# Miniprotein binders against b1l550, part 14

Target 1, 279 residues: b1l550
Amino acid sequence: MRLPEELLERARDIHSEAPSHRIKLDRVGSFGLKVPVEFKGFLLLAEADVWVSLPEGRRGVDLSRQVEAIYELSNPPKDPFSLCREAAISLLEKLNYADSSGVSIRFDAPLQDGESLKYYGVEISSIASDEIINKIRVEILGMTACPCTAELIRAYKSSEIAATHTQRSLGILEVSTKAEHPDPDKLASIIERAMSSPLRTYTKRPDEGGLVIRSLSNARLAEDVVREMIHLFLEEFGHLPEDTHILAAVRSMESVHMHDIYAERSFSLDEIRKEISSH

## First folded at step 11 (miniprotein)

Design qo12
Fold by ESMFold2, fold request of step 12:
Structure qo12 (fold): chain B 279 residues (1-279), chain A 82 residues (1-82)
Amino acid sequence: as target 1 above (279 residues)
Amino acid sequence: DPVKEAFKYFMEAYKLVQEAWRLMREGDVEEAAEEYEEALEKLEEALEIAKEAGNERLIRMIKKMIEYVKEMIEELEKKLKG
């Protein structure tokens, strides 16, 4: 049932009123939307959040306009990065009382793994205000092998027991920049290369053995992984604007402990260059 | 509506910036520079309209994008000349 259009003339516009308490809100949005995207030949159903700031003098956000801003641009399905950036701009146009807008889009990115697939987590965001800041977070699991335990076992049995505890570790790279969103596959590659070995969807026994041997030969502390991620990131993305901000982190699900460990470093490109050049 | 018109030119410019990014990934540096220059023209039109409307937030947003685009043009011109 569609109600008569004439009712719009008689009803109060609740959202346009001043609120009872004139308090600015930082984020008012529609969260958990489903949007179709096309990513590297795959048609995916991504999850999106959209929001705007709300000034002290406005009671509510025109929520249908928020949803309109992203869905208009998602048909036909297109690249999630341009969708994210353009929707953030469209939000400011449609909701011009806002000081800022934001869009996030989340999906699992497919990655070729032999004759199978694996995936990694991607969240992209664009925040529009005086500047448009593009943010990407990539999370991918890898394997780490503890070098400390490996050395103790070597000392105990020399080379007779080539062993240590291994575990899944979640690597995280998060990049905020005024330039284009970095390619998530390159970020995922950086994280995997920093680990002791990648994870596979499946392996046959000889390949599994090789994977484990590789991890033992490339044993790394969580701290080592973070430092290597930063090194590799600078090689690949050192050309980004100097005010680009990065977070590199690892959460390691240590197989011999009841808890996880975590290591991280955040920096701007300007900051890290000065740090490195001081040595 | 001047604000809506300014956003129209801004979005057109931003799409040209995104195309310039794509062209750079493909190695088409000269074509990317052309897209940035066209984006700058659209941004200057957007700025004039935004000033007419007196929208200070939009003016700041457009000026920041102009600054970015000019920096990119300078970088690409240097790359093209060696």
Scores: ipSAE 0.725, ipTM 0.915, lowest interface PAE 1.3, mean pLDDT 91
Fold by OpenDDE base, fold request of step 12:
Structure qo12 (fold): chain B 279 residues (1-279), chain A 82 residues (1-82)
Amino acid sequence: as target 1 above (279 residues)
Amino acid sequence: DPVKEAFKYFMEAYKLVQEAWRLMREGDVEEAAEEYEEALEKLEEALEIAKEAGNERLIRMIKKMIEYVKEMIEELEKKLKG
């Protein structure tokens, strides 16, 4: 049932009223929207959040305009990067009372694994205010082998390739920059290369054995993984602006414990360069 | 509405910047430089309109983008000369 439009003439504009408390809000919007995007030739249904800031003198945000803004830009489906950036700008245009806007788009990105597919998690964001900041978060699972246990077993059994516990580990790279969103496939590759081995969607018996042996031969602490991620990131993306901010992290779901091992480093490119040069 | 007009030029400029990014990924440095130059022209127009409108926030946003585009042009010029 649609209410008669004439009622709008009689109704107060609640959103434009003064609030009971004059407090600015940082983010007001619609979270958990579903929007189609095109990524690497795939049509994906992504989850999206859209928001704007709300000044202290305004009671509410015109949420319908936010939703319209992103769907206008998502038809026909396009790449999620331009959608994110353009939607952020569009929000500021449509909701001019806002000091800032933001868009976040989340999906599982397909990654070719032989004749099959694996995936990594992606969150693309853009925030528009005095500057447009583009943010991307990539999460992908890999495998780690513990070097400490391996060393103990090696010492005990005197074997060249020592057994050790292995586990799935989630690697995370988050990048915030005024430049273009970094290539998510490259970020995923960096994370995988920082692990003991990548995961495979399918394995034949000999391949599975080889994968495990490779992991054992490339045993890495969670700390090693994070440091390697940073190293590889600097090699690939060292050309980004100096004020680019990075979070590198790993969560290792250790198979011998009920808890996870976590390691992280947050830094800007200028900061990390100074740190490395000081040694 | 001057604010709307300024946003129009800004959006056009930003699309050109995005195109320049694409061209850079493809190795088309000369074409990318052309897109940045065109973007700069659009941004300058947007800035004048925004100044007339007295929208300080938009002015700041445009100025930051101009700075970025100029930096990119300078970097590309170095690549083309070297």
Scores: ipSAE 0.762, ipTM 0.921, lowest interface PAE 0.6, mean pLDDT 93
Fold by OpenDDE base, fold request of step 12:
Structure qo12 (fold): chain B 279 residues (1-279), chain A 82 residues (1-82)
Amino acid sequence: as target 1 above (279 residues)
Amino acid sequence: DPVKEAFKYFMEAYKLVQEAWRLMREGDVEEAAEEYEEALEKLEEALEIAKEAGNERLIRMIKKMIEYVKEMIEELEKKLKG
C-alpha cells in the first residue's frame, strides 16, 4: 500500500532535522546492495556499498538518493571501475550537504584455468572528497612450500628434491591511488607468481605431480612471498604516483599448525623506493 | 543550479580522464593527451561555475583534478618529445 502523497506534506523531514548531538559522521550509507557489472566479458552480480559523510547539523542522509545514484549508473551494466568512480561523484552531486562520498564494489573475478575457471576476490572502491582516491583490493589463493622443512629433510635424507609441507596461502594486494585503479588481473598474477605455485581448479595426475614438484623447487616463506609481491608490483606498477599507497600481505594456512602465518608490508611508492635505494 | 552544472562539467571531464587512461593502456599516447586537454577545458569551466556558486568543497575537488590532469599532460608531452 502506497501512502497518500498528501501525507508527505504533513510529515516532518526527519533527515533534515537537527540531530540531538551535533557530530559529523564519516560514512552513512547502504551496504550490501547488489549491482550488475561487466567485467572482462562477464556479466556479474556484484555487492556494492555506497556512503556519504553527514554534516553535524543534519540528522540523517537521504539514503534513497544514494541507492538511486548507483542504480542509475548500473543500467546498462558497465565496468565496475567507472561505475565506482562515477557513482562516487554522483553521490556528492545528489547529496550536496556531504563533504565526501564513497563506493565499494566487490565480486569474484573469473580467471581462466584450462577449460575451467578459478577466481580471485576483488574490491574496487572510490572515495570522492577534496580528491578522488581509487582503491583496489585483490585476494587470491596460491600454494606455498616451506623452505625450512625442506632444508631439514635435505639434511637428513640428502634427497635431490626434499619433501616439505605445503599449504594454501592467501595473497593480498591493496592499492590506493589518485590514478586509475590498477588492473586486478595483473595484481592477481603478481600474487600468484610470488607464491610457490598457483592453484588449479583441476589437475590430472601428471600435472598435479608437476605442480607439486615445481612448488617444492620454489619453496618460499610467507615473508618471501610478501617481498616478492612487492618486488613484482614495483616492476609492473612503479609508474603510479609516488603517493600511491600499497598493502602487500599473505596469510599462509600452514599445514603443520592450527594457526595461520601472516606477513604484511604497508608502504607508499615513495617510501619503498627510498628504502630500496638505500641498500 | 550552478552547483549541479559544475558537477556536470566535472563529470564530463572525469569521463574524459577515464578515456585517457584507457588510451594510455592501449598505447595511444597522442589521443590520450587530447582527451586530457579536453578534460582540462571542462574542468576549467567547472571551476568557474563552482567559484560563482561559492562551493568551496567542489572548488577544491576541481582544483585537485586540474592539478592531476596538468601533471599527466606534462608527462605525456615529455614522452612525446623524447
Scores: ipSAE 0.762, ipTM 0.920, lowest interface PAE 0.6, mean pLDDT 93
Fold by ESMFold2, look of step 11:
Structure qo12 (fold): chain B 279 residues (1-279), chain A 82 residues (1-82)
Amino acid sequence: as target 1 above (279 residues)
Amino acid sequence: DPVKEAFKYFMEAYKLVQEAWRLMREGDVEEAAEEYEEALEKLEEALEIAKEAGNERLIRMIKKMIEYVKEMIEELEKKLKG
């Protein structure tokens, strides 16, 4: 049974009251929403977070308006990028007491892998305030082969013996820009190309052999992977605004160690161009 | 409500910017420039309404988007001459 609308005239509007302690809040939101998206012809179930800032003079957030901002735009399902950006703007309109809003959308993106699919992680966000900043984080696993061990084995045996330890490594690219979100497939490709070899859902023996040979032919330190990611990123996305911020990282689950190796570099496009041009 | 009206024009403009991004990805430079020009018109309308309403935060947001769109138009005009 729906309650009578006239109760709204008699009830206190708790949300619009001043709080007991006048302290502004940076993010007040609804987290873990399920939202349908269309990506590369797939209908995916994504997870979304929505939030706004809350001024010191306002007790609470109109929670139904937060949910409206994203669900109104999610039916019919559409690409997650326009959904993310438009929902952030809608939040600011619907909750006009806020000075900023944000939306994050997370999903596993499909990638062709022979007769099968594999997936990589995508998290996009849009933060609207005086400016709209679009962020994307891509994570994908690849294979790395250690060049140090390969060189030691070469020195111990003839140059015809190629052997080293190989392991799964997680590559990460995160981009913040005022322009459109970068294409996640291109970011994933950059990460995989920076590694010694991609990983497959499954391989038959000839393909497995080829994968291993490729990895040995492209032996790379975690540090080298990060540097290659940056190089490839600049080739593909050097056209983005100069204040675009990037994080490039790799976490390598070293097969011969009890611990992981981690390498990371963050930079703006302006910053890295100056660094490279100084050489 | 003039604030809501200004947001409506801003969202219309932003959708045109997104279409311009799509057109650029497809190599349709001339069409993208047309979309940015239309977005600029919508943004100027949004700006006038926001100024009437006295909403300083929305004014700054619209001005930032105008600045961005003008930069994009300039960039695309260079490409069209080349």
Scores: ipSAE 0.722, ipTM 0.913, lowest interface PAE 1.3, mean pLDDT 90
Fold by ESMFold2, fold request of step 12:
Structure qo12 (fold): chain B 279 residues (1-279), chain A 82 residues (1-82)
Amino acid sequence: as target 1 above (279 residues)
Amino acid sequence: DPVKEAFKYFMEAYKLVQEAWRLMREGDVEEAAEEYEEALEKLEEALEIAKEAGNERLIRMIKKMIEYVKEMIEELEKKLKG
């Protein structure tokens, strides 16, 4: 049942009133929206959050306008990056009392893996205020082989036992920039190449043996992986603005320990360049 | 509504910036420069409207994008000159 339109003349506009306590809010939004996106030829159902700032003199946010900003742009389904950035701008237009807006879109990205597929995690966001900041976080699993244990086993028996512990490691790259979002496939590739070996959806026995041998011949500490991720990132994305911020991290599920190891480094491009040039 | 009109020009400019990003990834430097130049024209129109409306936040937002686009144009001009 639809209510009569003339009620708008009699009802107070609660959202535009002043609040009892004049306190600004940083993020007021609608979280967990389902939006369709097209990514690399796949139609995916992504999850999105939208928000705006709320000035101290305004009681509430026009919620329907918030969700309108992203849903109007999501039909027909399109590239999640342009959807994210354009929705953030649309939020500021639709909710012109806000100082800032934000949109986050999360999905599992498919990646070709031989004749099969694997997936990695992607979260993108755009924050619009005086400027527009585009952020992307990718997470993908790889395999690491411990060089310390490998060396101990070599020293014990020169060629009798060629072994070390291997484990899954989760690699993380997060980038914030005023330029376009980096390609998530390239970020995922950087993470995988920094590992001892990639993980596969499946292998046949001879291929599995080759994968393991590759990992043993490319043994790396979690610290090595983070440093390699940074090196590879700078090769691919060193052209981004100097104030671009990066976080590179690895959480290694060390197979011989009761706990995980974690390594990370955050930096701006100008910061890391100064650090490298001083050595 | 002049604020909505300014946002319309800003969004049109931002879409041109996004196209310039795509063209740069494909190595189409001259085409990317054309998109940035068109984006700058739309941003300057948006700025005039935003100033008439007195919307300070939108003025700052447009000015920051103009700075970015001008920097990109300068970078591309260096590439094109050799």
Scores: ipSAE 0.734, ipTM 0.918, lowest interface PAE 1.2, mean pLDDT 90

Design qo12
Fold by OpenDDE base, fold request of step 12:
Structure qo12 (fold): chain B 279 residues (1-279), chain A 82 residues (1-82)
Amino acid sequence: as target 1 above (279 residues)
Amino acid sequence: DPVKEAFKYFMEAYKLVQEAWRLMREGDVEEAAEEYEEALEKLEEALEIAKEAGNERLIRMIKKMIEYVKEMIEELEKKLKG
């Protein structure tokens, strides 16, 4: 059922009315939208959030216009990066009363693993205000082996390769920049390379043994993983603007404990360079 | 609507910036520089329109983008000369 247009003309525009309390809101929008995106040859159904700020003198946001903005740009499907950036700008255009806008797109990114697929989690965001800030968050699982236990076992029983406990660890890189979104595959690779070993979707017999042996021979603390991620990030992405902000983190699901071990470092490129140069 | 027109030019410019980014990834530095220069021209047009419209927010946004594009051009020029 569609209401007659004549009735709509009589209705008050509730959104444009003055609010009961003159307070600005930072984000008002639609969360949990599904939008198609093209990524690495895959057509994916991604989850999207869209929002704008609301000035103190306006009761509500025209939410339908927000939805229209992103879907107009998502048809035909395109890469999530340009979609995110362009949608953020489009939101400001369509909702001229807003001081800022934002778009976030989330999906599992496919990653080739031999003849199979593994994945990493990715969230791509863009915020438009006085400037456009592009943000990307990548999360991927790897494996860590504990060097402390390995040392204890080595001391107890002489072995070239000491047994130790291993666990899955979640590595996280979050980057915010005025430049282009960093390549998520490269970010995922950095995280994997920072761990004792990557995870595999499938293993053949020789591969399985090799994977574990590699982990044991490359034992790393959660702290080691974070530091290695930062090091590798600087090598790959050191060309980004100095005001680029990074969060490097790891959550290790320790196999000998009921709790997780967590480590992180937040920094800007200029900050971390100064820190390293001071040594 | 001058505001819409300004956004049009801004969006066009930003698409050129995105193309420049792509070209840089492919190692096409000279072509990227050309895209940035074109983007700068579009941004300057957008800025004039936005000023006429009196949209301060849009003016700020355009100015920030101009600054970024100029920085990129300077960096590329250094790479091409060095």
Scores: ipSAE 0.765, ipTM 0.920, lowest interface PAE 0.6, mean pLDDT 93

